# Ledger of designs, part 45: VH-VL binders against 7-cyano-7-deazaguanine synthase (queC)

Target 1, 227 residues: 7-cyano-7-deazaguanine synthase (queC), of Persephonella marina (c0qst3)
Amino acid sequence: MKQSSSIIILVSGGMDSAALLWLAKKEFDKVYAVSFDYGQKHRVELDFAKKLTEEAGVEEHFIAEVPHLKGIKGSALTDRSVEIPSEEYPEGPPVTTVPMRNLNFLSIAASFADIYEIENIGIGVHSVDSPYPDCRAEFVSAAEAAINASSVMVAKKKNRITVYTPFLGMTKTDVLRIGLELGVPYEKTYSCYRGTIPPCGECATCRQRIEAFRSVGLEDPWFKKER
Short names: E, the ipSAE of ESMFold2; O, the ipSAE of ESMFold2 at other seeds; V2, 0.75 times the mean of E and O plus 0.25 times the DockQ between their complexes.

## First folded at step 19 (VH-VL; framework fv_anetumab)

Design j2 (from e5 with heavy chain K100R W104F; at its last look DockQ between E and O 0.52; V2 from the best seeds 0.00; counts 0 for: pae E 14.2 > 2)
Fold by ESMFold2, look of step 19:
Structure j2 (fold): chain C 227 residues (1-227), chain A 122 residues (1-122), chain B 111 residues (1-111)
Amino acid sequence: as target 1 above (227 residues)
Amino acid sequence: QVELVQSGAEVKKPGESLKISCKGSGYKFTNYWIGWVRQAPGKGLEWMGIIYPDDSDTRYSPSFQGQVTISADKSISTAYLQWSSLKASDTAMYYCARHRGYGFETQPFDYWGQGTLVTVSS
Amino acid sequence: DIALTQPASVSGSPGQSITISCTGTSSDVGWYDWVSWYQQHPGKAPKLMIYEVSKRPSGVSNRFSGSKSGNTASLTISGLQAEDEADYYCQSYDSSLSGVVFGGGTKLTVL
């Protein structure tokens, strides 16, 4: 029997994780998914994540609860008293930074990888446009090292776990082009940090998404006008 | 094990105030949307509004905006529906119900209270 | 503000299949898979029969199935039995209103 490669994808329901999911279905024989509920204002994204993983046909889609991140003060994503900005981010980490979000997520995904003996953990970070510290190449390298040092699977099999980050060094537009070529159903993705239906169109993530579509000569499926 | 237990039937006169309750047990109350649904005698189900108890994010049907107040006390796992001044047309069965799924307002109601009959007549 | 449209009544004979329709708009039925179906017997609270268009909760008979096409969702009951006689409501979330919507209800009569 031919040995197959496997991956677990962090899926948020957004454009980047959708592109990663479709790419992973092309590149890997077995694709798992994990999504996180950490008390984010935009919890509706998890419904979109579930629809995407069902359409892609993943082996299993885990929903992991991270209650210790719920209501953390000072983050616009979890602290109700902090408003989601409508304006462009200032220099430095934005108010939407949830402390160590991706570190928490990767460690949980690594636990699933150990249990299911999955060799790859996929995360859709791209550092060119991202203001978040836990979306940068330096972070990814450190997290991968910690995962390999901690993994029972690695110790037992002498294999390496790879944190798969195919979009590092790319812009939002680059990732969108890849997803369009792969046939990602962008009408089924959700990017709004405010959690509204329809998306607000005003937050930084909505504006970045709208501009990415315009830069490739398309309109965002959420904001198309009918004539 | 998941239960929603509502307060008992009420007989009231027009102009009186009323607050009915819905106590959740057997699950993490703060992590699920709770909705209120009215059913007038012989009529269909009418959505009144929903609340997320953790942060009191409250949404009302346009038909009930300003007509009722939805609130929650997460310390005792209880949601409330209030009228400041009852009308005879408020005579109905009132259900509380939990949205399925952790924090998902787009999901259906998977567990329902037994209902609270409110009768408003002189 | 527009409610989901259901037929007022439907009937069938024991052993037959029947279908109840639920028609809305793109914002509540068409774009998303948020449609659910409830069964309500007289004097009782509604019971969830179908969620996410076609999924059955644990303990619901496989005689109940759901589907949708465009802006219309459908509940199908096969092998109709006397105890299926009840009111049936569809429900969804309307993204344009950011709120829950119900259908007007359908009275199923088993002949």
Scores: ipSAE 0.000, ipTM 0.508, lowest interface PAE 14.2, mean pLDDT 84
Fold by ESMFold2 at other seeds, look of step 19:
Structure j2 (fold): chain C 227 residues (1-227), chain A 122 residues (1-122), chain B 111 residues (1-111)
Amino acid sequence: as target 1 above (227 residues)
Amino acid sequence: QVELVQSGAEVKKPGESLKISCKGSGYKFTNYWIGWVRQAPGKGLEWMGIIYPDDSDTRYSPSFQGQVTISADKSISTAYLQWSSLKASDTAMYYCARHRGYGFETQPFDYWGQGTLVTVSS
Amino acid sequence: DIALTQPASVSGSPGQSITISCTGTSSDVGWYDWVSWYQQHPGKAPKLMIYEVSKRPSGVSNRFSGSKSGNTASLTISGLQAEDEADYYCQSYDSSLSGVVFGGGTKLTVL
């Protein structure tokens, strides 16, 4: 049964945000989407995000620019001098860390929520396997508190804004199973941090995706075509 | 209004260098890939390569890798195609074109320059 | 720069419909909705007519439509008019070449 409410979903074009998008279409009356151009090497993900939101049938899909993040050197995702690694993540934040990424994203999404009077903000974080600090429960709780404290909509309507994180505490495989049950078109999703077509198959996020499909007895749609 | 204006026709001899330009206006130049497309006389369209002006991320067709240099100066909203040593076989019309999408792989070229005719006589 | 396969020419009379094919592989036309079509009149730059297989840019007549089945995309022009006489190119990305690829072109003659 759908909630009688609205949500704005952070959509990257990857598996987790796609699963969240399809889940939100089932759970909420109106679904909006926002995606971010922050100078990532894999900007092609935004084209996949657009196709997903079109197929899901969202009310509107915003693309927000975050140019200050691309001026910060040292991340493999935004700095061409830093290679995208082919190895598993070491202990500690990986070279693919973009400083405060989800804090920036949630604050911008909250601005859209405030203007459009949207009661929920959805983000597809799952912390079991994530090395990124801004994908963890304590971060989400703090961000939600700050959003509610600063929202004009909350003050005016006396309603709460909820940061909707249904995958928190789940593995990549758990999220994939949910998406498969919901009918997510995984052939239209994109996960590669190198930004190549086809995906490189070698970076940590490609390997996690391939492993997740294998763990449920399936092949990744990207790597079974023509075979 | 989105507009791509290319430099004028060139007549050159084999072995000479050449740099042709494509100036974009009416949109945020740094937000779009700019591609170069060759059309030899009486022939079809050939993709040469593409550049993202904001960070100069540049990709080449395998057939043109090492044969030309694609560059951009985002401060004047201009992309360039350059040869260090022209060949008679480089005689063609050269178009620049704006790419519609965030990646160059998934979308078309939505706006095209008027073309620059390069003639290399032997 | 392997070209997608198009017929060299097609023709039709005013008011009729014609279809131009563009055949590739599963690594280009067959994968995702990446196929675009361009119209080029003599001496002019190409003009985008169809993108993402079947979408029309603003200002393009609904007489132009696109479709895809398997590794073959099609451009259909209905209600042919004299000004439709031009060369038509399909375009896709080819993942095996890591690059953009065009079809060889089709000359449309309006009889």
Scores: ipSAE 0.463, ipTM 0.793, lowest interface PAE 3.1, mean pLDDT 87
ESMFold2 (binder alone), look of step 19: mean pLDDT 90; pTM 0.931

Design j3 (from e5 with heavy chain Q107K; at its last look DockQ between E and O 0.02; V2 from the best seeds 0.00; counts 0 for: pae O 17.4 > 2, placed apart)
Fold by ESMFold2, look of step 19:
Structure j3 (fold): chain C 227 residues (1-227), chain A 122 residues (1-122), chain B 111 residues (1-111)
Amino acid sequence: as target 1 above (227 residues)
Amino acid sequence: QVELVQSGAEVKKPGESLKISCKGSGYKFTNYWIGWVRQAPGKGLEWMGIIYPDDSDTRYSPSFQGQVTISADKSISTAYLQWSSLKASDTAMYYCARHKGYGWETKPFDYWGQGTLVTVSS
Amino acid sequence: DIALTQPASVSGSPGQSITISCTGTSSDVGWYDWVSWYQQHPGKAPKLMIYEVSKRPSGVSNRFSGSKSGNTASLTISGLQAEDEADYYCQSYDSSLSGVVFGGGTKLTVL
């Protein structure tokens, strides 16, 4: 009577993907994960992603390589000649923009979904005015349409693939509150774009994370005086 | 089968230069950090530094910063350790080792080369 | 030349259990759960025995186990065998050095 539901979650090792992972474990019968090695400077995030999926108890955690993204110059995340900024993100696409990152990632995740007959693809995007164009609702809708038009599973089974974006329309703080309620082990998440251990504390993602914890009356586990 | 094969033993005099090698096979060489570890005769293991061959991102132990050069040639799956001017105190066994993690901090060295004995004496 | 503290030697009889300690600081063993242990026979390269405090790689006997409490990690070898006679090194990441640190090494003698 009740159908088993399954989802594949894009897991980066950061706060938002961790909250999504824990939420998906609550909401879906089977949870898969995929993470991407695209030549990011902060490659250590993948070690944190693997620890998170181990703790959550996912069915399988795929690591997909995307080597062409590291060959594209001009992004601070992949190009060593471009420095990671200490300031907040500028208006418009920041220097940390990896071209079409989420389009690449969703298409790869969709391939896994098609092969494994997974009907849901989860991505932890939030906020209407993200500095990254591929984190916006308009993009998600277009990507979902393209995925469904391309899917062999959808054509064969006459079903649909849903791009599950439960955090759209939420703030970073809203997502953090959800994760705290779900019991996300935030000490096992990693957000720093510089890839340092401990996190640098001064790049835009570190600052956003610290401020999100402060806004709920907590200290970021990485920056507590004692752990 | 993952394998790290190092260059042969070296006998040198103080002041000479030296470059030793570590060739990886049986895995995608560019996907893994390669570390260098020194072991002086009768002594313990000392971490010297580590390199990510794909982009040559290199980190040194404070004790070895400026003392050696770590490099890699990903086209031939080979990492290198180099001295510009050897000292008698450089006499040691030198190991290369593959790091298990995507970063270099969180995981062990899971595969080790056989070692290269470097002897520096007058 | 900064090292985690290990006893210089330990000994035990065949069939018994022994424990080797590895003491660091709050910037390494006390903070991170990234402790590894290596076995080194004379003239040979080190071999990974334990990682992430207590995990065993494939092919390593379950006689080897690891644990951590505070700033001290421990390697326990049960059912001692003659082949266990070797040097043992612990390893951690140390944030004060931004680097990898090893212990000074422990010579295990099987009596």
Scores: ipSAE 0.462, ipTM 0.801, lowest interface PAE 3.2, mean pLDDT 88
Fold by ESMFold2 at other seeds, look of step 19:
Structure j3 (fold): chain C 227 residues (1-227), chain A 122 residues (1-122), chain B 111 residues (1-111)
Amino acid sequence: as target 1 above (227 residues)
Amino acid sequence: QVELVQSGAEVKKPGESLKISCKGSGYKFTNYWIGWVRQAPGKGLEWMGIIYPDDSDTRYSPSFQGQVTISADKSISTAYLQWSSLKASDTAMYYCARHKGYGWETKPFDYWGQGTLVTVSS
Amino acid sequence: DIALTQPASVSGSPGQSITISCTGTSSDVGWYDWVSWYQQHPGKAPKLMIYEVSKRPSGVSNRFSGSKSGNTASLTISGLQAEDEADYYCQSYDSSLSGVVFGGGTKLTVL
């Protein structure tokens, strides 16, 4: 009883982070959340992240700004001159790549973990073949090592900080099935990279989400046929 | 150059109090853990405990918990070891030492004070 | 309390190599590379000779080397010289006790 289990979850407002949030509420005593404003076109996701964390009942929900990413040229997510594609992800890093995004995010989350003495940092990465280099198992292992080498809490207490990645090796459909079993309110999640309300239905993330729901015999709450 | 300078030898009687000092120079005193090590005459080294001077976070070995007080005054870059009531068995050489680099648990002592001989006899 | 075991004494002739052992458990010697070695001449403070099992601080002769096998760390001194005659202590951290642990010390005699 001297030590309690706690976690800080990176929450984007999307399906994967919502499933992670609900799973963490089941598995950890104290759940914190952090979301990032990095100038993304789909900044509306932060409103959905806030609704999700309120419904889940987290201890605190931090919004961290990442100003150096707000002006990054060449990414469809932060550069208005670059169109968000309607096609599937290309080979290699897609035009929607924000350089080193998850490395920045994990380092900031680790600072909160040090301050609040939180022993776990949760991130909803799931595909080993993800087009984003910072969503892969190799990256997660390296980031965890760097975090533990940098942590004041670890140095003083000989504790470890664990990067919790329960969805590695899973498909989008696998993660959706877990979230459905946990009761995730998917109508309150948001995946569209274009940032429209309603979601565009055209970008790669919208198509992946629609396909995942269809593969389990459901319609995406955002795209259900009106009665 | 890093240096740890300890207070001079002490001759005391059982029941007396004592506070010995360790002054660090040549580095940022508040960034390093400082440990205290006892060596009884003709015996080996015994870890007593440590302090982080910046916030006074202090840890004791089980053998010395409640037997001594470790403290620091960061404004004068000085760590202290003190007894409220000395025993004859406290007769020993006492060293302060700095832990190498960041942290303490996995780190050696890279710089040692010259030692303070404490003799407790009636 | 958990302590690291060293031989009470070792001896060697000038020019020989000698090895001093430091035996603990998996939690202080075996799993991690935390072992350090100190040299202490009579009336002097200890001096760090080896850290992280095998690393030498600046200014320490390459005649001093360290290694580990299982739960036993070793300090090796090659080309023994008269001035190597001293007490030698190993040190590690015991995660089960959350504390620093020293070996009992080894007196090295140069014949």
Scores: ipSAE 0.000, ipTM 0.418, lowest interface PAE 17.4, mean pLDDT 84
ESMFold2 (binder alone), look of step 19: mean pLDDT 90; pTM 0.930

Design j4 (from g5 with heavy chain E105Q; at its last fold request DockQ between E and O 0.82; V2 from the best seeds 0.00; counts 0 for: pae E 2.7 > 2)
Fold by ESMFold2, look of step 19:
Structure j4 (fold): chain C 227 residues (1-227), chain A 122 residues (1-122), chain B 111 residues (1-111)
Amino acid sequence: as target 1 above (227 residues)
Amino acid sequence: QVELVQSGAEVKKPGESLKISCKGSGYKFTNYWIGWVRQAPGKGLEWMGIIYPDDSDTRYSPSFQGQVTISADKSISTAYLQWSSLKASDTAMYYCARHRGYGWQTQPFDYWGQGTLVTVSS
Amino acid sequence: DIALTQPASVSGSPGQSITISCTGTSSDVGWYDWVSWYQQHPGKAPKLMIYEVSKKPSGVSNRFSGSKSGNTASLTISGLQAEDEADYYCQSYDSSLSGVVFGGGTKLTVL
């Protein structure tokens, strides 16, 4: 159902952000998107993100550079000397953690929200399956409070900015079901942390995606034989 | 206003080394992959490999892996193609080209250098 | 290295429409919308004419159009002019090779 309000969606090109994008197109009158180039090994995700936002028909898709995150040591996503793991996520934050990634991203998205007077910022986090601390409900609540305390729009209009997280409390399978019902073109999404084409099938995100499709009785479009 | 300017034509003998250059201007050089493409006389285009100058992430065609070295010096906005020991079969036109995409796999080359003719004969 | 298949030559008279085919597989042309076309005049560098199957860079004439069906992409030139005489190459990424592939090239002759 469309609202008479606007939203800016953080779009990575992956399954969850695609599901959020399609949901937002149904629920909001104006949909904007922002994606981030932070030196990730899987930069090709941005090419997929651009195709998704073009297909969804967003008002504008911003690409924000985050150069201070490039080459940060100790993260498998930005440090070439650290390998992308083939194993499932450990307890606690994995080696693929980029320091405060979603905090950086939400703050930048909030700046766009202030400029364009957008009252909603959407992020496709689902805490049940995520090992990252910046994908949890307590983080979202704190970020929303900081954004509202900082916003010129909120100060002027006496409204609020909502961090829209419709998938909190859901599994990846739950989110996939929603996206399938919405008609998300999953063959046009990209999840692999290694940045290969085809996706590697071995990293945690690839394995979670494959299992999510299997759990609903489908094969992942990337790993089907005979297209 | 994007320009890729390559070094001049080379005439070499088999066994000699060679390093040719490609200087980019009119854009942020470190933001784009730079590819190298070979065209033998009278033949088609053949992808050799590609580099992301910001971090030197380099990928090679299997046909050229171990045959050439692709490198970049981002401080002077220049990419390089290098042979340690030339063969007569290396006689070709060599182009550098800017890749349009954030990855190296999905998009075309939107701007091309003028080419460097390399002739290897005894 | 699997090359994309193009006809070796195509010809047409001024004002006619011609089509150049580029046939690959489901691992390249057939899997996604990342097909590009280049024009190369003798002694010159290639020039990008079409990207993402059917999109044109700024400055490319609307006489050039691209399409795809299955594993075959097509470049169509309408209102053929003498200046269109050149070699034409298609390009895709091929996931089975993990590499960029070009077609073998098509020489277009304007009669």
Scores: ipSAE 0.571, ipTM 0.828, lowest interface PAE 2.3, mean pLDDT 88
Fold by ESMFold2 at other seeds, fold request of step 20:
Structure j4 (fold): chain C 227 residues (1-227), chain A 122 residues (1-122), chain B 111 residues (1-111)
Amino acid sequence: as target 1 above (227 residues)
Amino acid sequence: QVELVQSGAEVKKPGESLKISCKGSGYKFTNYWIGWVRQAPGKGLEWMGIIYPDDSDTRYSPSFQGQVTISADKSISTAYLQWSSLKASDTAMYYCARHRGYGWQTQPFDYWGQGTLVTVSS
Amino acid sequence: DIALTQPASVSGSPGQSITISCTGTSSDVGWYDWVSWYQQHPGKAPKLMIYEVSKKPSGVSNRFSGSKSGNTASLTISGLQAEDEADYYCQSYDSSLSGVVFGGGTKLTVL
């Protein structure tokens, strides 16, 4: 039975990663965070991520640069020539797909985990039906296997790195309920692919966030009508 | 040792064009938003607009939209502010400044150029 | 012109504390924890003193502090010194304008 536990959390500044961060602060002794600058149009999310990790009180918050994802054109999130859609997700991966995004992110987080001897890597994926291939259970399982096969810590200590995905079988609404119970300051979170303030209200992530709040009988703090 | 060095003072007549510059050094120029701020004589600071040099994503204050052009040449780490036709009311000090952090909406200007005085009179 | 509201001037004696207010709306100062303060001496460029309401850049004196309550941010200078005599500007993002806004400025006189 372990006496001390540690985790590194992928934090984007959005609802799901905020809920994961607050949950991890409850469940683990040491919480680290990593966020990624991959040239996304919505780079402002990183400022919100830093506010969240400061409020949660993490051991350290790393910002990892992944500039090669910007240089590989074709994603609406990084390529100015591709418009971010207002429509619902199409069949197959949407135009907002960044190539191999979570594979890149998990491998980088694993590098930090090896150096800091962290045995858990947390990611806030939550939908079995996610339109992004790198948010699905099959991907998580394969990534965990590759990480363990590659880890110097695992090879030397004969332990295991766990990819912690507590929301994997949940809806956006389920994750929101958990975050509300944990006291996540949702007014300080940010989810908008267009990177606007206020959030645009039209992109897929804005729509999902608004609907999640509505489904629990609340208004999204960003879109509340002041009385 | 972040530094922003602006071009020298300008004396112009109404109707003339002008392009002033701001060269950044001591940091990765393409990683930060660069903004332009006007200060009319004896007056306060006014935000004019901002550019992300890596991809030239540019935003303007409503007060300056269509009145100036903000641009950058990342190969020489330089941002520009230009007018196609100056007015006497454009007489002011013009500063370039770098935003800290990642979002121009959330983060302030942490480093400022020395300013470029533009005087427009007939 | 749309600007955050600051007093035009304030004054204080050496060694005293002084507070400069910056009043906006729920669309700028009130909604966001992204308020900043700048000091500008005559003939010089502005210098960042406070960001994110209360954080200080490296090299800024602990005599400077920031706070916010509702739609009003405050800059407090304790132990006032002659070198503090300058103009002070607050800054926020204003979502109604989709842009950065400054306060009108406050001239601090050290008596």
Scores: ipSAE 0.636, ipTM 0.848, lowest interface PAE 2.0, mean pLDDT 88
ESMFold2 (binder alone), look of step 19: mean pLDDT 92; pTM 0.942
ESMFold2 at other seeds, look of step 19: ipSAE 0.583; ipTM 0.829
ESMFold2, fold request of step 20: ipSAE 0.529, 0.523, 0.541; ipTM 0.804, 0.818, 0.823
ESMFold2 (binder alone), fold request of step 20: mean pLDDT 92, 92, 93; pTM 0.941, 0.944, 0.946
ESMFold2 at other seeds, fold request of step 20: ipSAE 0.587, 0.598; ipTM 0.830, 0.837

